VH-VL binders against a9kqm9. Designs and how they scored, part 34

Target 1, 255 residues: a9kqm9
Amino acid sequence: MRIIISPAKKMVENIEALPVCGEPSFIDQTNQLLTYLKSLSYEEAKEIWNCNDQLATMNFERIASMNLKTKLTPAILSYQGIQYQYMAPEVLEKDQLEYIQEHLYILSGFYGILKPLDGVTAYRLEMQAKVNLSDKKDLYEFWGSLLYNKLREETDFILNLASKEYSKCIERYVTEDVRLVTCVFGERKGEKVIEKGTYAKMARGEMVRYMAEHKISTMSEVKKFDRLDFSYDENLSNETKLVFLKGESNVRDRK
Key: E = the ipSAE of ESMFold2; O = the ipSAE of OpenDDE; V2 = 0.75 times the mean of E and O plus 0.25 times the DockQ between their complexes.

## First folded at step 17 (VH-VL; framework fv_emapalumab)

Design m03 (at its last look DockQ between E and O 0.01; V2 from the best seeds 0.00; counts 0 for: pae E 19.4 > 2, off the site)
Fold by ESMFold2, look of step 17:
Structure m03 (fold): chain C 255 residues (1-255), chain A 120 residues (1-120), chain B 111 residues (1-111)
Amino acid sequence: as target 1 above (255 residues)
Amino acid sequence: EVQLLESGGGLVQPGGSLRLSCAASGFTFSSYSMSWVRQAPGKGLEWVSYISGSGGRTYYADSVKGRFTISRDNSKNTLYLQMNSLRAEDTAVYYCAKRGYSWRFYFDYWGQGTLVTVSS
Amino acid sequence: NFMLTQPHSVSESPGKTVTISCTRSSGSIARNYVQWYQQRPGSSPTTVIYEDNQKPSGVPDRFSGSIDSSSNSASLTISGLKTEDEADYYCQSYDSSRHYVFGGGTKLTVL
């Protein structure tokens, strides 16, 4: 089983809790992207980053001084945001950390795919960014099948906890020998399931934590997820989609 | 650009045999399952057969099981359908269809089709 | 196995909205994703909706897909109808044995 999750835009330097234990698998491709980003004018880069001048200036300076080999932070600690708050990687026990290092991958527009303890530097480049590098029209084309092939080498079962923006870079290439199953976290409203992004991110982070705490390796165990008042709904689920509905409660979760 | 080109259709008498081919290009052929889908004149689409990327698994619609054999040659990027004991109801345009992204089973590219006519 | 039932034909004027239904005979419509294919006269099918409500690149925004669990059906909705939308439309789903099931098809006429 391998688990894929999205990165976050906000990144920090932090090596106090967890060691750096590896190099990103596609660091050469990352270097190509860095060279491309360094070649952009401020206006071109700001357009790609789709942000205000404050953030664009910060990132433009960051790219100018970036070194992919120094001042590295473990990827799982570098990304911030509500998904990572609920995952709380800095407080995982050793065996839980070993679990995520074996099973978890973080998708990245800049690095491609990362193990949790791979060393990264802070960047801004979302997977949907409209880059034009060589004859590649965007990052999905740039990465091609590389990220999926990396996962395929290690597993025949991928649990998707990433947003569609990021999971598309895997989904486009999945072959029949690998099962990809997406977790959906939503609320019942009448006959419909409404997915709210904030709650979905909370649940994705909590699912990673839940799986690490229980060393989960099967779909049947994933279906037992009951944190944050979510519970599995068999009737809304299928062979490629596990639907969890908020609104049911667990006495244990309330304590 | 993904391209699928069927060939081998034609007029065949009932009880006869015919072999269809589908030449594939523009994608890693061996990574994707393939299907044959047919459409009788003036009728809808009917799935006929499926083969896994490696060729190790095959499935057939009940209407053709035992009479049709799907196969592939990944070194030639070619999909085949051997049709034996043909019947009038097998008359159709036969499409080669490529599975789309992920485990989600849909057809994202179709060939132009080749007509098989089974009549006296 | 199950069947997918579509209306045989539907017609509407340019600029209007049409909805084509696809009803599953047994088992929940939500058990497997539903796809929609467009087939213009003399052409091979092309995908306009996959995974219930996703659009391939190049498919106009006026096409959308949805699922209604209470009626056990999927729907293809085309707003702002254009004459180029005149085609046959097929829904499709599958089961765990990879038996692909197509609906009977709906002929859309734009008058």
Scores: ipSAE 0.000, ipTM 0.386, lowest interface PAE 19.4, mean pLDDT 86
Fold by OpenDDE, look of step 17:
Structure m03 (fold): chain C 255 residues (1-255), chain A 120 residues (1-120), chain B 111 residues (1-111)
Amino acid sequence: as target 1 above (255 residues)
Amino acid sequence: EVQLLESGGGLVQPGGSLRLSCAASGFTFSSYSMSWVRQAPGKGLEWVSYISGSGGRTYYADSVKGRFTISRDNSKNTLYLQMNSLRAEDTAVYYCAKRGYSWRFYFDYWGQGTLVTVSS
Amino acid sequence: NFMLTQPHSVSESPGKTVTISCTRSSGSIARNYVQWYQQRPGSSPTTVIYEDNQKPSGVPDRFSGSIDSSSNSASLTISGLKTEDEADYYCQSYDSSRHYVFGGGTKLTVL
């Protein structure tokens, strides 16, 4: 089993963190992107980053001096956001850290795909960013099937906890021999499931933590997730989608 | 040399509020997580709250959750603890503690502490 | 969740060796690092052992930490006991639920 999650927009650098245990698998491609970004004007870069002037200036200076080999932070500790707050990687126990290092991957517009303890620098580049690099029109074309192939080499089962913007770079290349299952965290509204971004991010982080705590390896175990008032709904789920509803209890929890 | 200096302690009535400060020096403040640890008179050490280097992640002991707020100003190298709805059992010396390396929950430096007394 | 249990007090003569135990109530003691803090009377705590057996700079070699998985306990050993070692000693660990967990502390008296 491999688990995929989205990165966060905000990143921090912490050189006092746990030593980096690996290098991003596609560091050469990342370097190509860095070179591209360095070639951009402030205005062009700002457009790609889609942020205010303050952030644009900060990132522009950061890119200008960026070195992918120095002042590295473990990826899982660099990303900041609700998902990572609830994952709480800094309080993981030794065996839990080992679990995520083995099973968890972070998708990235800049790095493509990361293991938790891969060394990264802070960056700003969303997967949906519009870049014109070489003969590629965007980052989806740039990465192509590379990210999926990386996963495919290791597993025939992918648990998708990533947002659509990132997971689609995997979904489009899924082959018949690989089972991709997406987790949906939402609330029931009639016959529909409404996903609220904040709660979804919380749940995704918590799910990763839950899986690490229990060393989850099967779909049946994933379905037992019951944190943050979420519970598995069998009727809304299928072979490729696990739906968890907030504020409801499943039949198992009622026993 | 790492230095941590707590301030803001004093006498307060039950239900009152108090804000503690910890001035840090001798290290890159923003690079390290910080915690508050308290010690009631004649009792042991109790962890109170944690804040990451960037301030983006905070955690609290159940005993203070909803009443205490940990924060930091990295531009001032200062850690804060806002304490509301204080109770008699909150009476303690409050220590500012610097975390060591990430992934390891240990403190490598402690302040001298500031006394908070909650009494009618 | 777990608790860390320490003896309330230990005593020994100068020059001797003393051991303070810290027993974890549930889960493996090896799942998390254990730290030891020294608190002399009227003073703030200081770190004497971190990550089971590491020593900060300035801590004498007489101090050592160990883990015993069979008893699910950590131990602080002080050899060549000195008067200055008289203090309260706290073990500390952590978990994903409770974050920092301290033992109840042990008062060491040098006779």
Scores: ipSAE 0.195, ipTM 0.703, lowest interface PAE 3.0, mean pLDDT 92
ESMFold2 (binder alone), look of step 17: mean pLDDT 91; pTM 0.926

Design m04 (at its last look DockQ between E and O 0.01; V2 from the best seeds 0.00; counts 0 for: pae E 15.5 > 2, off the site)
Fold by ESMFold2, look of step 17:
Structure m04 (fold): chain C 255 residues (1-255), chain A 120 residues (1-120), chain B 111 residues (1-111)
Amino acid sequence: as target 1 above (255 residues)
Amino acid sequence: EVQLLESGGGLVQPGGSLRLSCAASGFTFDSYSMSWVRQAPGKGLEWVSYISGSGGRTYYADSVKGRFTISRDNSKNTLYLQMNSLRAEDTAVYYCAKRGYSWRFYFDYWGQGTLVTVSS
Amino acid sequence: NFMLTQPHSVSESPGKTVTISCTRSSGSIARNYVQWYQQRPGSSPTTVIYEDNQRPSGVPDRFSGSIDSSSNSASLTISGLKTEDEADYYCQSYDSDKHYVFGGGTKLTVL
């Protein structure tokens, strides 16, 4: 089994909490993207980053001085945000850390795919960024099947906890010998299931934590996830989608 | 309609060699891992070998490692098992098994089997 | 490497419920999926349960699978037994280190 999750835009350097154990698998492609980003004018880069001048200036300077081999932070500690808060990687025990290092991958527009303890430096490049690479129209085309092929070499079962923006780079290449199963975290509203983005990120992080704590290796065990008042709903689920619903009363009890 | 048809079984002497084939149809062959599973007369099932859809990964039971080689020709939709240094204990019906759309060792379709008899 | 141990045979009357156990000798039964196969006399195996508790299309809901971590075992339960359920039943599991294992098989007799 391999688990895929999204990165976050916010990144910090936190080299003291966990060791860096390895180099990103596609560092050569990352170097190509870095060269591309360094070739951009300020205005071109600002458009790609889709941000104000303060952030654009900061990232423009960051790219100019970036070294992919020094001052590295373990990927899982570098990304910040609600998903990572609920995962709480900084307090994982040794066995839990070994679990995520074996099973978890973080998707990235810049690095492609990352093991949790791969050394990274902070960057800004979303997977859907409107880049203009010479013979590739976007990052999805740039990465092609590389990320999926990496996963296929290691597993025939991928648990998808990533947002569509990121999981699309895997989903479009999935072959029939690999099962890709997406977890959906929602709440019932009338006759429909509504997925709130914030709750989905919380649940995705909590699911990773749950799996690491229990060393989950089977679909049956994944279906037992019941944190944050979610529970598996078999009627709404199928072979490629696991639906977890909040109880109607319990949704209103959240604080 | 998924169909798996084994062939190549027969009588061989101990120490001999035999090559089994499994002709596959009704599914996208190169997207699925395949296995060989055997059953000695009157006995239970024993997994023998596994090969990934691309052919890039193979695994073997300890009892056959070093003697058997699994392979596939995706252009011919055919799975193979090369069996060398055969022993009496290798006498069995050999089944070709297709993995389902799930884990690499879940089997959703089985062939009818081909008998290999290793005897003097 | 690990073993999966099943009872050699079980018997029950039509209409009753039978449970066939499958005990893993080392490593947790819950770490890897368990499958169950049915083999009628003279036939190839067919899948009745995959991934612990999933039924292929066409397998009646009388068949169910479960995992018990405390006894380190899996179970196949057949309720409402019918004479056509007479067969050999095999559990199967694996580990990531190349050990793909079937249980020894259980002959189910419907008296």
Scores: ipSAE 0.000, ipTM 0.430, lowest interface PAE 15.5, mean pLDDT 86
Fold by OpenDDE, look of step 17:
Structure m04 (fold): chain C 255 residues (1-255), chain A 120 residues (1-120), chain B 111 residues (1-111)
Amino acid sequence: as target 1 above (255 residues)
Amino acid sequence: EVQLLESGGGLVQPGGSLRLSCAASGFTFDSYSMSWVRQAPGKGLEWVSYISGSGGRTYYADSVKGRFTISRDNSKNTLYLQMNSLRAEDTAVYYCAKRGYSWRFYFDYWGQGTLVTVSS
Amino acid sequence: NFMLTQPHSVSESPGKTVTISCTRSSGSIARNYVQWYQQRPGSSPTTVIYEDNQRPSGVPDRFSGSIDSSSNSASLTISGLKTEDEADYYCQSYDSDKHYVFGGGTKLTVL
């Protein structure tokens, strides 16, 4: 089993953190993107980053001096956001860290796909960003099936905890020999499930932690997730989608 | 050189309040989680509270939960411990401790401690 | 959750080797890293071993840490014992529920 999650927009650099244990699998492609970004004007880069002037200026200077081989931070410790706060990687135990290193992948617009302990530099580049590189119209075309193929080489079961923007890079290439299951965290509104971004991010992070704590390896075990007032709903779920509802208890939890 | 300097300790009556401070230097303060660890006279070490680098996560020992509040001001490189509803059993030297360079849960540097005495 | 148990005291002559044990009550000792702290009389604790067997800069190589899964214990070994080694020693680990867990401490007396 492999787990995929989204990156965070905010990143920190901590070169004193746990040593980097690996290099991104597609570092060459990342270098291509870096070269491309370095070639852009401020206005072009700002458009790609889709941020305010302060952030744009900061990132523009960052890109100008960026070196992918130095001052690296483990990926799992670099990303900052609600998902990663609830994952709380800094408090993972020895065997839990080993679990995520084996099973967890972080999707990235810049790096493509990362293991938790891959060395990264801080960047700003969302997967949905519009780029013109190597006759490709966007990063989805740029990465193509590379990211999925990486996963396919390792597993026949992918648990998708990533947002749609990132999981799209994987979903479109899924083959019959691989089962991709997406987790949905939401609230019931009639017969519909409403996903609130904040709670979804919290739940995704917590799910990763839960899986690491219990060394989860099966879909059945994933269904037992019960943190943050979420519970599995069998009726709303299917073979490719696991739905967890907030504020509800299922029959299993009552036994 | 990493330095941690606690202050704010003193004599307080049961039920009273006290605020401890820990001034940090010699490292990127906001990149490291910090903890308070206390030691009653003639006793062993007891973890009291934890706060993440950003301050977004806090944890407390059961013995102080609901009474103590850990916080930090990263702009001032200072760690705080607000202690309310103090009890005699809270009497101890309180140490601020820095998480190690590894993101594992160990302390690599300790302050000199500040004494809190709760007595009528 | 678990507790860490240490002997209350140990003693040995200068130049000899002493070992302080730290036994975990439940769960595998190898699940979490074990640290050791030294506290000399009237002083604050200092780290002498982290992550089972890593030694901080400035700590002499006379100090070493080990894990024994068969006995579910960690050990601090001090070789070539010196008078300045007289101190209290605490083992520490992490629990996901209780966070930092300390042993009761061991008083080492150099005879």
Scores: ipSAE 0.017, ipTM 0.528, lowest interface PAE 7.4, mean pLDDT 92
ESMFold2 (binder alone), look of step 17: mean pLDDT 92; pTM 0.926

Design m05 (at its last look DockQ between E and O 0.18; V2 from the best seeds 0.00; counts 0 for: pae E 8.2 > 2, placed apart)
Fold by ESMFold2, look of step 17:
Formats: sequence, structure tokens, C-alpha cells
Structure m05 (fold): chain C 255 residues (1-255), chain A 120 residues (1-120), chain B 111 residues (1-111)
Amino acid sequence: as target 1 above (255 residues)
Amino acid sequence: EVQLLESGGGLVQPGGSLRLSCAASGFTFSRYSMSWVRQAPGKGLEWVSYISGSGGRTYYADSVKGRFTISRDNSKNTLYLQMNSLRAEDTAVYYCAKRGYSYGFYFDYWGQGTLVTVSS
Amino acid sequence: NFMLTQPHSVSESPGKTVTISCTRSSGSIARNYVQWYQQRPGSSPTTVIYEDNQRPSGVPDRFSGSIDSSSNSASLTISGLKTEDEADYYCQSYDSSRHYVFGGGTKLTVL
């Protein structure tokens, strides 16, 4: 089994808690994207980043000075989003670190796909960014089937903990010999499941931690996830979707 | 040179409080998790508490949960331990310890320690 | 929670080799890395072995660490024993429940 998760927009460099172990699998493609980004005017780059001038200036200078081989940080420590806070990779045991290094992949618009301890530089490039990449109209076309084929070589079972923005890079190319199963974290309101993005990110990070702590390798074990007041709901779930609901009914049984 | 310097120890009555400080220098403080480790007179080492580099995660030994609070101020390069409801069993030298750069969980640098004595 | 058990004391003559054991009470010793610390009288601890068998910079290569899964133990071996090696030695590992665990300590006396 392999687990996919989203990156985060905010990144830091030079975290010395865990050593770098490896180079991103698609560093050549990353270099092509870097060359493209360096070729842009400030206004073109700001449009791609869709951000204010403070962030655009910072990232424009970052790109200008970027070297993909120096000042590297382990990917899992470089991303600073809520998902990564709840995963807390800096306190994982030896066996837990080995688990995530074997099973976990981080998706990235810039790097494509990353092992947790791959060395990365800080960047800003969302998978949905409106780029013009020679004969490719967007990053989804740029990456094509490369990311899925990497996973297919290693597994016939992919657990999807990524947002749709990122998981689409895999879902688009899934073949019949591979199962892709998506975890959904939400709250029930009447007949609907309402997803609150912050809670979903917390749960995705905690699910990774839970799986690493228990060395989970089966779907039935994944269904036992019960952290952050979430529990598996069999009625809303199926073979490709595992739904976890936060909270409990206020109506009490007659038992 | 990495340096860790504890302070704030002293004599306190049972049920009292103390706040320990650890001044750090010679490394990028915010990047490393820190711990407090104590040693009762004539006894071995006992881990007390842990805090992540950002301060977002804290953990405690069962013997101190609910009574001790670890914190850090990364702008001042200082680690703290607030100790409340102190007991005689808390009498020890308290060390500030820095996590080493490795895949393991070890302490590569230790302070000199500060003595806390809890007696009536 | 598990315990790490060390002998209370060991003694050996200068130039000889001494081995200090560290036995884990439950779960495999190989489940996490084992560290070794030296504490000389009146001083704070210093690391002599981390990640089972790695030496920090400045630690002599006569210090070595090993793991024996059959006895569920770690060992610190000091060859070419010197009088300056007289100290207390602690092993340490990390619990999956986020607890750091130290052994009880071993006093090494150099005769």
C-alpha cells in the first residue's frame, strides 16, 4: 500500500531535526519548471501565484536565487500546514519513520511526487496554477501519467488522503489493476456530509500518524481510525470511499 | 559552541511552585526540540518533558502530567519549565537537553543542571 | 512503557575491554534506536553512542555500540580502557508513546 497526501503552501528551510535522505524522483522535471518560472516577468509570475505584492516579491526573489541542490530540507518537515502539524513527523520512532518513508508520498506541483525525507527547497506553485508550459496547458498535463506510473510500479493499492486539487494528478490515470480508495472526513448534517477544510486537514495528518504508529497495511485497519472525534461510517462508505464522521447523534438509543 | 544554561532552581515547600529557565546559544534554537531531564540525588536519569522546535507539540512523563508545563520563547532562545504542586519526589537536578541531528531521539548537548529541592 | 535494565556496576583494568549491557523488558530492542551517555562524577551527561552504533565527533573509536536481538539487549563496549573512562553510563531509547526511557545506569570502575 501507498499513501498520498497534499503539500502545504507555507514552507520553511534548514530544519535540522531529521536528515535529508534522497533526491526527488522527478528532479529533472522540477528543473524544467524552475527554468520556466525564472523566464517570467514579475507580473506574469504574480499572476501565476495569484497573491499580493508582498508574497509575489518574496517568491520572485526566491525563484531568482533558487538552487535545487543546496540548502535542502526534508520534505515532510519543510511543509508547515495544519496537516503537517498534526502528523508531527519530528517525533516519530525509528519504525514509524521507516513506515512513512516506505509508504507515504507527498504530491507537489513543483516536484511532482516526494518521499517524506527527500531534500527540497521552499517554493510556491499550486497544482492548479495557470501556467503556460510549452505544449502543455497546465501542470496536470505537464505531469501526465508520470506520478501515477511511479506509484503503480510499487503498489496495487493507493490510499488517498490528498485534496482533490492534488489527487486529480493520480485519479486521472488510474488503471483497473490498481485500487484507489479515498478517505473523507466530515460532519453529518441531516442526510449530507459537510467537510470543514481545517478539520479535514487535521484528520489527514492524524491518519498518517495513526497508520505509522500501528504499521497499518489493510483497509480494515484504516477503518478503525478514531482520532479527533472521528469514526468510520459504514453506511456512507463503499469500496473506493471511506467516510469518517466527527461527532455523535444527540438522540439516544432505547436499549 | 552550543551552550545550555539552566537557572531558577532552589528550595521550595511541598505544594509550591518554581519556574526553570534554560538559555540557549550556538545553534538555531527554533529548529530543535528540547527536553527537561532530571536526576534525583544518587539516582539515575529520568526524562521529564519534551517540546517541539515550533512549540506546537508537548509531552510529559506520567509522574509530572498536570503539574508541569514546558514552554519556549524562540525570540529569546529560552526554554522554560513551570513546576506546580511540587512534591518531595521532584527533588532533583534538572537538565536542559537538546535533540541531536539524527533519525534517532537522543540528546547531543546537556546543560550543567539546576538543583530543585522540595522539602518541608 | 518498557524498562531498560543495566548492571549496577562493572570493573576492569586499564587496557582491557569492558562491555555494559542494556536489556529491554518488553517489545524488541530493535524497535527503536539505543543511545549511550557517559556521566563523569560531578558533570552532566555526554553522548558516546547514538543510533545503536554511531559515535559523535570527538568520541574515540574504542567506544562501540551493538544490538543483540536474541538477548533483546544493547551493549556498550569500551576497548583499551583508560582511567578517564571511569563514569556512570546510561542507555536510552524512545517509547512509541512518546516517552524517553533511560536505563538505571552502570558505574564503571577502572582498577
Scores: ipSAE 0.013, ipTM 0.575, lowest interface PAE 8.2, mean pLDDT 88
Fold by OpenDDE, look of step 17:
Structure m05 (fold): chain C 255 residues (1-255), chain A 120 residues (1-120), chain B 111 residues (1-111)
Amino acid sequence: as target 1 above (255 residues)
Amino acid sequence: EVQLLESGGGLVQPGGSLRLSCAASGFTFSRYSMSWVRQAPGKGLEWVSYISGSGGRTYYADSVKGRFTISRDNSKNTLYLQMNSLRAEDTAVYYCAKRGYSYGFYFDYWGQGTLVTVSS
Amino acid sequence: NFMLTQPHSVSESPGKTVTISCTRSSGSIARNYVQWYQQRPGSSPTTVIYEDNQRPSGVPDRFSGSIDSSSNSASLTISGLKTEDEADYYCQSYDSSRHYVFGGGTKLTVL
């Protein structure tokens, strides 16, 4: 089993809790992107980053001096956001850390795909960013099937906890011999499931932590997730989608 | 082959200063955090100071904080320990130690050590 | 902050098995990895166990590490004891506040 999650927009340097234990699998491609970003004007870069002037200026200066070999932070500790807050990687026990290092991948516009303890530098580059590099129109085309192939080499089961923006770079290449299962965290509204971004991010982080705590390896075990008032709904789920509803109870799972 | 060679030890009076060096080879020096660990005669190991690969982060044991300064020159593959205001209790063999490359924080290689004696 | 406590000395005959304990004073021993270093007389320390039970290349499988959460202790076990195993052994762990923490060391005598 491999688990995929989204990165966060905000990144920090924090190496005190966990060590860097590796380098990104596609560091050469990342270097290519860095070179490209360094070649851009401020206006061009700001367009790609899609942020305010303050952030654009900060990132423009950062890119100008960026070195992918120095000032590295473990990826799982670098990303800051609700998902990572609830994952709480900084307080994971060593066996839990080993679990996520083995099973968890972070998708990234800049690095492509990361293991939790890969050394990364702070960057700003979303997967949907519009880049014109090597005759590619965007990062989806740039990465192509590389990210999926990385996963495919290691597993025939992918648990998708990533947002659609990032999971798209995996979903489009899925082959018959690989089972991709997406977790949906939402609330019931009639016959529909409404996903609220904040709660979904919380749940995704908590799910990763839950899986690490219990060393989850099967879909059946994933279905037992019951944190943050979420519970599995069998009727809304199928072979490729696990639906968890907030504020409802599952009699079977609660026992 | 990883090699760590300490130098700079010797006899110094209380209140004096001494600068230790550790010459490293056999690995990419700048990629690894380094530490000084000392051992008083007939006593156990005591961690003294830590410096990150880039040199941006340093840590000190309470016993040496404010008196010792760890630094490194990655262009020379050399680790340093500036020791000021030396005390008798600082008498020890000082080892430079390389951080291992794994999940935890441990030392995978040690130097042979250099003896520092603080005495009147 | 925590301390690691080891017995001052242990002794055993060649061919036998000896165990050296390392007890953490506070916090869970399972939170951070424990390492073991061997120091022969007149020599610098060498790593014999890292991350609780991993052996560096060159260290014989007679050396093994374990963690006992119930006693909040780590243990170094040496089976088939040899004369060359006579040394001081130090356990070590990591604390975010104190960084590296060593035990007091255990002198192993091979009788």
Scores: ipSAE 0.015, ipTM 0.523, lowest interface PAE 7.9, mean pLDDT 92
ESMFold2 (binder alone), look of step 17: mean pLDDT 92; pTM 0.938

